# Designs tried in a protein design chat: miniprotein binders against q53ft3. Part 82

Target 1, 195 residues: q53ft3
Amino acid sequence: MFGCLVAGRLVQTAAQQVAEDKFVFDLPDYESINHVVVFMLGTIPFPEGMGGSVYFSYPDSNGMPVWQLLGFVTNGKPSAIFKISGLKSGEGSQHPFGAMNIVRTPSVAQIGISVELLDSMAQQTPVGNAAVSSVDSFTQFTQKMLDNFYNFASSFAVSQAQMTPSPSEMFIPANVVLKWYENFQRRLAQNPLFW

## First folded at step 9 (miniprotein)

Design tZ3
Fold by ESMFold2-Fast, scan of step 9:
Structure tZ3 (fold): chain B 195 residues (1-195), chain A 86 residues (1-86)
Amino acid sequence: as target 1 above (195 residues)
Amino acid sequence: SPESYKEAIEYAEKAQKYAEEAAREAIKNNDPESYEEALELFRRAARLYLFAAKYYELGDKEWAELFMEFAERMFEKAKELYEKLK
């Protein structure tokens, strides 16, 4: 139901579900990451009255996870861009992940999504330097990320003749990626904040 | 599934009956403040069970099951609070 995108990397669309209401994406080599995009996949909206709180986590000097609230995604705002540079040495915020034992390795951070009631989300304050850009800069950044995603995804396209049956691998037809890209471009042109 | 839909509706009805019972006890004992939290949680549980039913009907099992889990947790907390008042 969620995706996570970093410039120059393959998009992640398969979050690890660690509780009924909690999902995690791993971010290896996070020290090289400045921005992360978190978005809802277009097939299933949040149920009425629900949304997702987005957290960023990295290991502190004691190896303990430090969780910081970045912001939110909702049906009305199904994607968000977060700046994580400068958060790597910050203090943790109040978060619902404190009771979870998540094994950490150096240089691996996580994006956590907690599905919550909108009423609960209204009581929370994101960290001040997880900046969301203006519409113009957001549109330009989105276009750049969209181009990077399409470029990366298409670089993995193979013909049916080249495929070996392998249940451990998942394949998405290249034309499906192209159709998604074209539909996204069309919708972005009609409403820059649709996604 | 049709069975999951029916189960969610039955749980919603059960939670609503508990809410009505708590409301009656609040009036009977002239103590609405003590029953307020339990009553609200029973009502929220009923609403969440109805959301689960809606998503089972739509064929969205993943969301339906998430709502069932939220509803069950709300209902359990409401029952815990309500039993302390009896």
Scores: ipSAE 0.000, ipTM 0.149, lowest interface PAE 17.3, mean pLDDT 70

Design tZ4
Fold by ESMFold2-Fast, scan of step 9:
Structure tZ4 (fold): chain B 195 residues (1-195), chain A 86 residues (1-86)
Amino acid sequence: as target 1 above (195 residues)
Amino acid sequence: SPESYKEAIEYAEKAQKYAEEAAREAIKNNDPESYEEALELFRRAARYYLFAAKYYELGDKEWAELFMEFAERMFRKAKELYEKLK
């Protein structure tokens, strides 16, 4: 139902369902992530009166998850960009004295999506600086992501006939790039307000 | 279609000729590094035009059109870079 995009990484479209109404994406090496895009796939819309609340979770110094509400996705607004860089070590904290002495946190964070009634979502307040809802910013980010993925994968794509039987390097088949590009273009055509 | 197949082959040949021209200019000017990106993009455009032709031949119009789009994008970028070098 949902996808998750991070600049420079492969798009995730297979969320782990952890409850009837809850879905999770794992974000390894989250300390290198500044922005994340959450979007609905074109396959199934939300039932009328429902939407998705988007949360970000990182492990605290004790390894316990800390969930923060980032924003929402709905049938009317099926994608959103979130800035998570300021949330990794705490809101507004830029390594205060003592923070660097805290036990290292694991490098895996999560994006959670909770399917909720729109009325319930309206009563919730997202973290103040997380959501980036500018159309221009989303369009620019999406264009950069598309270019980054295509250029990266294409530059390393090798025809199977020309590959040496060497296991020391992995090559990305051109077909993988083409399938992602096709799915992305199809979703944009089906929803021109994809953002 | 046969016409789409022919068009893809013609564009592949055109991209290959540009790649050969860029290679010759790189040698002539003793500046292979400046021409490398344009040359590589022309080569890849030619390759994707050939993929488009193959899929048109197989009757897979959706894949053929996607390969055409990829090739056109690479060719356009290569031409832009190459023209700046003249």
Scores: ipSAE 0.000, ipTM 0.084, lowest interface PAE 20.4, mean pLDDT 68

Design tb1
Fold by ESMFold2-Fast, scan of step 9:
Structure tb1 (fold): chain B 195 residues (1-195), chain A 82 residues (1-82)
Amino acid sequence: as target 1 above (195 residues)
Amino acid sequence: SSDWEEIIRKIEEALRRGDLETAKKLLEELLKEAEKLGNPEVIERIERYIEFFEKYVELGDEEWAKLFILFAIRMAEKLSEK
């Protein structure tokens, strides 16, 4: 249902489902990551009154996950950019992943998505330093790029989901990434300021 | 109480009109009412939601800005209810 994008890396669309309402993406070599983008594929919306809480974790010195709430995604706002550089161990709380036995490799961080009632989400406070600035041209570019990719890919994902049974395992058609890239590059060449 | 109810009602009306500036000012009034109750944890949370509201307005992300106002209202409602 979800995708995860890091600049310079292949997009991930196959989250590991660790509980009925919990999904995880692995982020190897996380020390080189400044921003992470989380988005819905547009194929399966959240049920009414529900949304997704987005968490970030990295291994502490003992290999235990330290979970921090970054923010939220909803049907009305299905994509978001989070800044993870500068986040500290133990800065956040109120995370639903505390009791989970999650196997981790050193230097691998995780993005966790917990599908929750909107009322439950309202009781949680995201880490303040995960917010991005509109003045930051890199984050603006990344947001614009993601919006273009999400909208383009979602149209193909919906068509594919109608044809393919069992959409709980999220997939992206191989040609969708190529077509998005060609379209995005064409638009950039015609007007570099279109984003 | 009636003062809380009136402020919340006005915030919701401002949100329906897309008047985020008025909603923010009313939310700050709601925060002042919450401060009178003296619950520092809840007050801190409402302050954080207002900060996120401002940040997302700056980002041009009005949907997320509105969501944080709704979160702040929900938190304030918990203070007025028992």
Scores: ipSAE 0.000, ipTM 0.203, lowest interface PAE 13.7, mean pLDDT 67

Design tb10
Fold by ESMFold2-Fast, scan of step 9:
Structure tb10 (fold): chain B 195 residues (1-195), chain A 82 residues (1-82)
Amino acid sequence: as target 1 above (195 residues)
Amino acid sequence: SSDWEEIIRKIEEALRRGDLETAKKLLEELLKEAEKLGNPEVIERIERYIEFFEKYVELGDEEWAKLFIEFAIRMARKLSEK
């Protein structure tokens, strides 16, 4: 039902069901993670009047889980991006011994999804420092990346009049790069998730 | 109670139009009505949802902003009636 994505890692689409209404994704080596994307797979919607509360858990200095509410996913908002770097053990912690590593910790965090009534979810507020703009921020960043790629690739374009014979080099026609850029940009504008 | 439901109805209409400015102003009016009812839990929740609304508007994410207004309405109805 759910997926979990961390930049630079394989996407997870098989959450571990730990209760009738609770699902968990493991995040090994969580200290290297800054952002996590949680999304619905789109095949099975939530039942009417229900949604998902998204939690993040990391081991404290004693290896005990500390759960924090990051936000929500619903049929109307089926994906969300969360910043978890401020929430890790020892970072911004007010705990007197938060930075003390007396007991060995597993270095594995978890994303938890609790399926709840929308009315119950509405009585909760997420941790404020986990908030990140989602689809629009992704789209704008992706657009900038596409522009940067096109500009970079185009900086190496050479007209036929400037080419010299070179059997050990390959040349990509600028038209091919431009056509890819335009097609990808158009498809991204129509559906940011068309990948 | 009649005024309470009327404010909620107007907020829902503003959200359907995508008029977040009007929805926020009406949500602040709902907060004033909650203060008259003397329900501290409702007051605190509405205040926090207004804060999240503003935060997500600043982030440019109107979908999240709309969600928090919707949650404020759901919470207000559930906690303020019977």
Scores: ipSAE 0.055, ipTM 0.536, lowest interface PAE 7.3, mean pLDDT 71

Design tb11
Fold by ESMFold2-Fast, scan of step 9:
Structure tb11 (fold): chain B 195 residues (1-195), chain A 82 residues (1-82)
Amino acid sequence: as target 1 above (195 residues)
Amino acid sequence: SSDWEEIIRKIEEALRRGDLETAKKLLEELLKEAEKLGNPEVIERIERYIEFFEKYVELGDEEWAKLFIEFAIRMAKKLSEK
């Protein structure tokens, strides 16, 4: 349903479902993370009138998670980039993850997604500095995302002669992926906000 | 006097045109209508959404700016209608 991407790291596409409406991604070594991207996978939309509230959790001095609301993803805005560096330690927001508060090891943070009614989301306010602060930061992060995607996709490239028949899998030629990557980099260099 | 439902319609039209300046002015009119209802919690939240709208316009993130206008509208509708 959701994906989570950190520049320079493997993309995560399998969130842990911890409740009917709650999903979590683990972020090890979070002190080295500046930005996180949260996005919806595929073409399956939220039900009408629903969306996702995105939270960030870090361990306090006692190893207890402190949750902060970063923002939202919706059918109309299915991806968002958040700056988590510089968030104040020890100041949490009101959160729906109360039963999840167990002591954790230092250096491991979490992204939480709570599926909620849009009307309920309208009653919440994100932390003030979570939004991306500059176009340059966005461009650099996007470039690293593209590099990660291209490297990942290319690792599965095989010649047609080496393919075994598999009706459950689709194959995309590696040169198509490369052309997409080159075109996207070119567009990004010309206008970082083209998408 | 103008029906607040008309103000909401005008905001939605401005958003479709990408006219964020007009949308902001109309959103401030919606806040004035909310003040007539005397609900300080609703007023405070709408003011905060206007603040976030301004921040995201300044950041050049038009999609996030539009989202906070939608939240302000939903807040006004939800708390004013049964």
Scores: ipSAE 0.091, ipTM 0.578, lowest interface PAE 6.6, mean pLDDT 71

Design tb12
Fold by ESMFold2-Fast, scan of step 9:
Order: sequence, then structure tokens, then C-alpha cells
Structure tb12 (fold): chain B 195 residues (1-195), chain A 82 residues (1-82)
Amino acid sequence: as target 1 above (195 residues)
Amino acid sequence: SSDWEEIIRKIEEALRRGDLETAKKLLEELLKEAEKLGNPEVIERIERYIEFFEKYVELGDEEWAKLFIEFAIRLAEKLSEK
């Protein structure tokens, strides 16, 4: 009923059900993860009056999970972006034996989802700043998209400029593209929703 | 009790019309009434949710803002022990 996405990784849509009301996703190499996206699949909504509490855990020295509440997903808010980089600590060497093993297996963290009554969910508060707004993520995506577009157009312009121009094609000076990019980026920085 | 319920009804009306600013002001009034009843733990939790609400209003994320204000209301209702 849920999905989990990490930038640069394959999306996970098959949560492990560990209880009637509890689901988990494994996050291998979690030390390299800054943000995770948790979302509901469109197939099965929550029953009325219910939602999902989203937790993050990492293994302690005995392999036991340490759980923290990140936030929520509901039928009205079916996706959320969470920052987990600040929630992990002590990633240095643990002991001499561990330091001597240069091919050690990476640690695995988990995202847990607990299906709960909305009234029960309201009685808990998420950790400080784990939740990230969709506006912020949209701004980041848009900035990356603009960078990719400008870089692609610039490299293509170099290739085209080296060829004999075809009179049937339109050409735009690179400076015009650059000015558009700079103006758009400036406006986006001032108001991410301006478009 | 009637004053408490009147404030909650007004908050719900503001939320239905998307008036988040009015909803916040009314919720702060509800919090002042709740402080008279004691239970610092619940009051602190409500204050925390109002803080989250403000954050997400500033970020332009109305869906997150509405969720947190809804949770503040649910806690306030539980505190009233009607």
C-alpha cells in the first residue's frame, strides 16, 4: 500500500508486512542517504479515520532498532519527504576489529509505517526537522532541471555552431538562453511558486 | 464548555474555506483556554503542532499545515474531556 523512494535508487513498492498494521522498508547504505520519500500507492486508501505514522530506525551496536517518528501520511496527505541525515550519528570506526575490515557490510536502516487512528497519531510529535516541504523539494528539482537543460543546450549549441548552418533551421544565441536561465533561477529563488 | 466548542467550530469553518490565518488565531485562543485546565504535557504538544503549522504555512505547504492544525484540534478536544 506504500512506496519508498531515495534519490538515485530504485523505488521500493513492496513493503515487508511485520504485523497487521505495520510495514517496513529496508534502507541499505543508509549513511549515504539524506532524504527519503514515503507515499501511498493509489490502490488501497486508509480506512476512514486512520492514517500512517512514519518512523525511521537504525541498528544499535547489538543490532536492535532505535525508532524515531518522522511524520505522517494520510489520505489527504498521501506523500511526504523526510530528511534523515541529521538523525544518524556515530558513523566513525567502532572498534579495532571493525576498523581492520576494509570490506565490511554496510549498515541497514528501516522506514517503518504504523497504521493508526488519527486521534492516536495526534498524540505524538515528530522529531524536530525531519519533515521537508514539497515546495522545497520542487525548488530543488526545478533548479536541477534548469541546470540540466542549460548544460544540454550549451553542448548542443557548440556542436551546431561547428557545422554549416542550414537555412531551414532556427538558431538562438547562447546568451539569450543564459539570460533566460539566470532570470528564471533568480525568480525561483525569490518565490518558488512564481510559475 | 460552550466557549471551547464555539472556538473549535470556528476553526473548522476557517479550515474548510482555506483561511489558515484565522484558523491559527482561533487555535491560539483555544490554547489560552486550555492552559486554564492544566495538563502541561498536552499543552506543550499543542504548542508544538502550532509551531509546525506556522513553519509549513511559511513554506507554502498548505496540506502539511492543515494536517498539523487538525492534530492540534484533536489534542485540544481530548484535553477538554467532554
Scores: ipSAE 0.254, ipTM 0.694, lowest interface PAE 4.1, mean pLDDT 72

Design tb13
Fold by ESMFold2-Fast, scan of step 9:
Structure tb13 (fold): chain B 195 residues (1-195), chain A 82 residues (1-82)
Amino acid sequence: as target 1 above (195 residues)
Amino acid sequence: SSDWEEIIRKIEEALRRGDLETAKKLLEELLKEAEKLGNPEVIERIERYIEFFEKYVELGDEEWAKLFIEFAIRIAEKLSEK
C-alpha cells in the first residue's frame, strides 16, 4: 500500500505489517539520512474517512525506540517529504575515544504508518521541524534524486548495435529518460512542491 | 450551532473555488468564536493548523494547505457539538 524513498537508496515498496492497522519500513544507517519520502502506491486507497499517520522511530541511548509524529498521508494528499536529520540523537562529530566504549545501540530507525480516522488525526500535531523547512532544501533533494536516477538509468543504455533479441528484456530509449528528466526539472523550477 | 455551520460551509465553498485567502479569513473568524468558549487546548491546535496552512501556501503546496484547513474545520465541528 505504501512506499518509502531515501536519496541514493533503493525504493522500498513492501512495508512490514506489524498490526492490522500498522506498517513499518526499516531505515538502516539512519544517521546518514536527512530526508525521507513516504507515499501511497495508488493501488489501494484508504477507506472513506481514514488516512495514515506517519511516525519516525530511532533507538535512544538504551536501545529503546522513541516515536515522533512527522505528518500524514491521505487519499487527497498521498505523498509527503520529511526532514529527519534534526530528530536524531548523537549528531555531529563523534568523540575519538567513542570506540573504547561498548556500543550496543543499533543504527536502524523506522518509519511507521498507522491507519487512523481523519478525526483522530486532526487532534494530533506533528513535530514542527519535521516538515520541509525551505523550498531550496526540498529542491536540492529532488534534483539530487533526479540526477541519481538519470545517471543510474543511463549507465544501462546500449546502442542498437549492442542489443540482442531477448523476449524477457525491456529497453527504454535513452532520449525518453532525458525528456522525462528535463520535463520534471522544468516543472520543479516552476513549483518546487508540484507533487 | 447554526452560526458555526454557516461559517464552515463558507470555508468549504472558498476551498472548492481555490480561494485560500477567503478561507483563511473565515477560519480566523471561526477561531475568534472558539476563543470565546475558553477551550485553550482546542484553540492552540486550530492555531497550529493555521500556521501550517500559511507555511504551505508560502511553499506553493496548496493541497497541503487545504488539508490543514480541513483538519481545523473537523476540530471546530466537534467543538460546536459540545
Scores: ipSAE 0.074, ipTM 0.565, lowest interface PAE 7.0, mean pLDDT 70

Design tb14
Fold by ESMFold2-Fast, scan of step 9:
Structure tb14 (fold): chain B 195 residues (1-195), chain A 82 residues (1-82)
Amino acid sequence: as target 1 above (195 residues)
Amino acid sequence: SSDWEEIIRKIEEALRRGDLETAKKLLEELLKEAEKLGNPEVIERIERYIEFFEKYVELGDEEWAKLFIEFAIRFAEKLSEK
């Protein structure tokens, strides 16, 4: 259902489902990451009245996750760009992943997505200034273009994804990836503030 | 720094003329400046842009190759405006 883009890295489209309504992407070597793009794959919308809260976590000195709310994705705004470079020394925010208490290796961060009611999401406050401003739209645009095209090109080189035992993971045919790329380009051209 | 800004301006001029070879050479100079500063994050990012540039030049897609250089210099500009 979701994708995660980091400039210069292969796009991730197979989130690990850790609960009925919770999905996670691993971000290895997270200290080199400045921006992360989170997006919906376009073919599976949220149920009416629901959306996704996007969280970032990094391991503290004990390997325990420190979760921070970055923002949201919805059917109306199915992608968002976040600047995470300033968040790695911050305090944790309220998050729905607290019960999981997942310990990670020191160099691996995570993006978490929690499917929630829009009303509940509207009452939450993102930590820091994670969202990239519209005045930086050219950088946002080029980063999205770079990452999407890298993903598109990679889909021809590696048609067989790593096998993961989770039955909640989606496998995407090459033609669906092509449709996603075309839809993304078309939507972005029509609305530059789409992300 | 003025050296950093000067390199970026020269890259923009090369791109305007469609001179990808000169733009790449100047981008490699920008990478050397980043290496002198010892910033691993900047070094890694610029190296990734150069890799994608080379890939798309090989594919014969000069417009996408230009985009990757443009992405690199916009990233560098953001750092200098910090």
Scores: ipSAE 0.000, ipTM 0.097, lowest interface PAE 14.2, mean pLDDT 65

Design tb15
Fold by ESMFold2-Fast, scan of step 9:
Structure tb15 (fold): chain B 195 residues (1-195), chain A 82 residues (1-82)
Amino acid sequence: as target 1 above (195 residues)
Amino acid sequence: SSDWEEIIRKIEEALRRGDLETAKKLLEELLKEAEKLGNPEVIERIERYIEFFEKYVELGDEEWAKLFIEFAIRYAEKLSEK
């Protein structure tokens, strides 16, 4: 149902389902990631009145995950770009004495998507510094590309009768996703300083 | 009601045009219609959506501002379908 994209990495389209309404993508080497893109594949819409809350989690110095709400995806806004570089706490403690103790922490973060009622989503406040300016030309191009992909995937989807909310029933030709991803990645490589 | 549905349609048109200011004004008009219906929970929800919209406009996040108005109209549409 969902895809996750990081510049310079293979696009992920097979989220790990950890509950009926919860999906996770692993982000290895997260310290090198500035932005993450989350998007719907366009073949299976959310049921009416529902959407997805997008969370980010990284392991702290004790290996314990801390989840932060980044934002949302909906049928009307099926993709979002998030800046996570400002959300990563240092590996040390926030207190002066704790900062003297450097510990090794696992290098894998996660993006989580929780399928929720739209009214429930509207009562939550995402972290403000994860938002990416839509005025920037690079971000505008990225958003346009994601919109283009969603429209294409939706029109290309195989559907005989009723739409299904099940992510496990999704089907999109791999070459279509790869071609879209290659174009997006090429643009990112040309302007990495502005991502 | 017909008036309720008409206001929702106009909000959708404003959002389609990217006219957030008009969408906000229409959402406030929808709030006044909700007051006539005597639904305090609807009033509270719409007011909350307007608060989030204003917050994200001030943060310079137009995309998130749009999303919160979309939340408001989707919620209102469900009510008008009952």
Scores: ipSAE 0.000, ipTM 0.263, lowest interface PAE 10.9, mean pLDDT 68

Design tb16
Fold by ESMFold2-Fast, scan of step 9:
Structure tb16 (fold): chain B 195 residues (1-195), chain A 82 residues (1-82)
Amino acid sequence: as target 1 above (195 residues)
Amino acid sequence: SSDWEEIIRKIEEALRRGDLETAKKLLEELLKEAEKLGNPEVIERIERYIEFFEKYVELGDEEWAKLFIEFAIRWAEKLSEK
């Protein structure tokens, strides 16, 4: 029913069902994640009067999960973008070389979705620092991505066509597509708000 | 069929017009009606949802803002006697 997307990773569409009303996605290497997109698949809507509460968990110093409410998804709002970089333990004391001096252990975070009545969802309060503009930012990002991809690829394709004696058909080299993707990933890392 | 029911209807109408500023003012009116019923826990919850409404309006996410209005209304309804 749900999908989970992190930039630079394969989309997850097969949540693990851990209870009748609870679904989980695993997020390995979560320290590198700034934003997570949670969305409903277009096939099955929520039953009338129901929605999903979206949670994020990370392991504490004892390895126990610490859950935080990020927000909600409903039939009227079937997707949401959440900022999780501010929710990770030790955020203020983290730096690029700190882990070199600290013993590293493997860590896996999780996105949890609890299917609930809207009345039950009204009992809950999302964490303040997970708020992000979801519709406009995502739409603007997607449109800018499409425009940049088309302009870049088209420019390169014309150059290749000009260098080739015979072909009347344009084609896009796979290497050009890969370079565009890498450039876009770098931009996302430098300005998370464009995601 | 009381003041709070009329306020809810006006909130719905403002939302249909896309008038979020009017919807916010009506939410504040809804909170004042809830305060008359004297349940601090419910009042605090409605205040939190008004805060989230304001936050998501500033972020440009009207669908999230609408959801928080809906939650505030549900909490206000819990104050009424059957």
Scores: ipSAE 0.102, ipTM 0.568, lowest interface PAE 6.0, mean pLDDT 70

Design tb17
Fold by ESMFold2-Fast, scan of step 9:
Structure tb17 (fold): chain B 195 residues (1-195), chain A 82 residues (1-82)
Amino acid sequence: as target 1 above (195 residues)
Amino acid sequence: SSDWEEIIRKIEEALRRGDLETAKKLLEELLKEAEKLGNPEVIERIEWYIEFFEKYVELGDEEWAKLFIEFAIRMAEKLSEK
């Protein structure tokens, strides 16, 4: 249902579902990450009255997760950009992720998404320095780039599914990624200020 | 069958001229023909590409708009395959 994008890395669209209403993305080598974009894939909307609370976690010195609330995604605002570079040594926020048996690696952080009632989300306070509201142009550009890549990859996936019925497995050739990268570079040349 | 090739050719000509409005109208004609043959998932995908095409035109991003028309054409060709 969700995707996670970090500049210079392959987009993640297959979150690990850790509960009926909770999803997690792993962020390896998180010390090199400044910003993370979280978005809805657009294939399945949230049920009416619901949305997603977005959390960031990193392992503390004991390997325990420190969860911080970054913000929200909803049907009306299906993408958000978060600055995490200043949060890697902060204190944890109140969170719905209890004691979960999640494998910890010293250099791996996580993005967590909890599907919650909008009324419940309205009662929560995100950490003050995570949201980047003034980067609308970057968010819009990233969304356009993602839509382009998703549609291109989905077009290929539909073709593959029609040729070889195997819904449990999907493979994308390297040249599809190269084609996306070429299109992205062309877009950057036209509007470099949006990146 | 023959209508598919003629419509696609006209779309390509409109794109060459930078006439995105004509290209969209022709693509909508292609979609109407595709709806008669019926594959709901493929038709829905073409509709998505047309919607994204419109969004990129509104944003002044002609290169990306043209790319979504290309995707729509490729998907429509899937419907015309035996």
Scores: ipSAE 0.000, ipTM 0.112, lowest interface PAE 17.2, mean pLDDT 66

Design tb18
Fold by ESMFold2-Fast, scan of step 9:
Structure tb18 (fold): chain B 195 residues (1-195), chain A 82 residues (1-82)
Amino acid sequence: as target 1 above (195 residues)
Amino acid sequence: SSDWEEIIRKIEEALRRGDLETAKKLLEELLKEAEKLGNPEVIERIEYYIEFFEKYVELGDEEWAKLFIEFAIRMAEKLSEK
């Protein structure tokens, strides 16, 4: 039901379900990651009155996870951009993943999503430095996201050339993706607020 | 007519036109109504929504600010059910 995207990497859409209400994505080589996007896939909404709390976890010097609340996703706000650079040396916050604390592989971080009542989510305060608040920062992240999208779409288009299309699958010609990417980059560079 | 219902309608209208300043004033009205009821849990929750809304307005993240308005609306709807 969720996706996770990091600039320069393939999108992840297959979260590991670790409890009925808890999902995680692994982020290998997390020291190179500045921003992550968490989003709903749009096919299955949250039940009425529920949403998702988004957590970030990195292994400390002993390999133990340190969880921090980044923010939320809901049916009304199904995607969010988080800055995780600078969080790796911070203190952990209260989190619903306490029972899942395990020694983890060094350099592998996790994004955790906990499905919670909106009333419970409203009581929690995300860490202050996770929100993307600068237009310049947001523009740079968006540019990297566009690069990632183009690279992903191009690699997918190459693999699709070797497959017989299913009527339920949509295929986008690589040339159209390239033209869209160049036009969007140009517009974004001249006016970052056009989108 | 319910004061809570009127406030909810006005907040929804302000959000539709992107008027976050009016939405903030309406959240403050919602807090005043909660104060009249004398329920500490409700007051504390609405204060939290207002604080978080203000934080995200200052950061320029309108969608985050709108999320906390939605939380306030949901709270008001539960309070008006009886």
Scores: ipSAE 0.000, ipTM 0.221, lowest interface PAE 14.0, mean pLDDT 66

Design tb19
Fold by ESMFold2-Fast, scan of step 9:
Structure tb19 (fold): chain B 195 residues (1-195), chain A 82 residues (1-82)
Amino acid sequence: as target 1 above (195 residues)
Amino acid sequence: SSDWEEIIRKIEEALRRGDLETAKKLLEELLKEAEKLGNPEVIERIELYIEFFEKYVELGDEEWAKLFIEFAIRMAEKLSEK
């Protein structure tokens, strides 16, 4: 249902379903990640009155997950860009005493998506510094990349839907995502004005 | 023009060395030369690619940063093609 993009990495489209309403993406080497993009694949919309709350989790000094609300995705706004560089601990820097006395925390964070009622989502406040302004050119470019992917993935998923026994089990294979990414980069290189 | 070709050559050399800061400065010099030729859309696009380069350096993604310098060079080359 969902995808997760980190600049310079392979796009993830196979979220781990950990509960009926909860999905997770692993972010290895998260200390090197500054931005994360979360988007809907366009195969299955949210049920009426529902949306997705997007959370970021990293292991604390005790190895326990610390969840922070980044924002939301909905049928009306199926993609969002989040800055996580200010939310994670580490980034190749640790307090000296922490390194001596605490078991090293793993370098794997998670993006969590919880399917929730829109009314409940409206009552929640995301971490203020996680939202990325849609005014800047970088955000515009990233949104256009997401739009291009969404259109590509949707056309592929529709073709596959007729052959898949259960629509709720639909997903975009990694090779399809890689092919889209390669094609987008090639088109941009051939004609930078195309978008 | 040989001056145009020389600037591009120096940018490519900087990229081979991984010297992204020098490549950016040389690209800004190329942009100044491009302004003399007067294609506003191409000039605006090169400026945008330089901004994206800076953003990807901030993100710690040198591979994407290098790609945007390459895109900027390709756009600048379009100004010299007739």
Scores: ipSAE 0.009, ipTM 0.228, lowest interface PAE 9.3, mean pLDDT 66

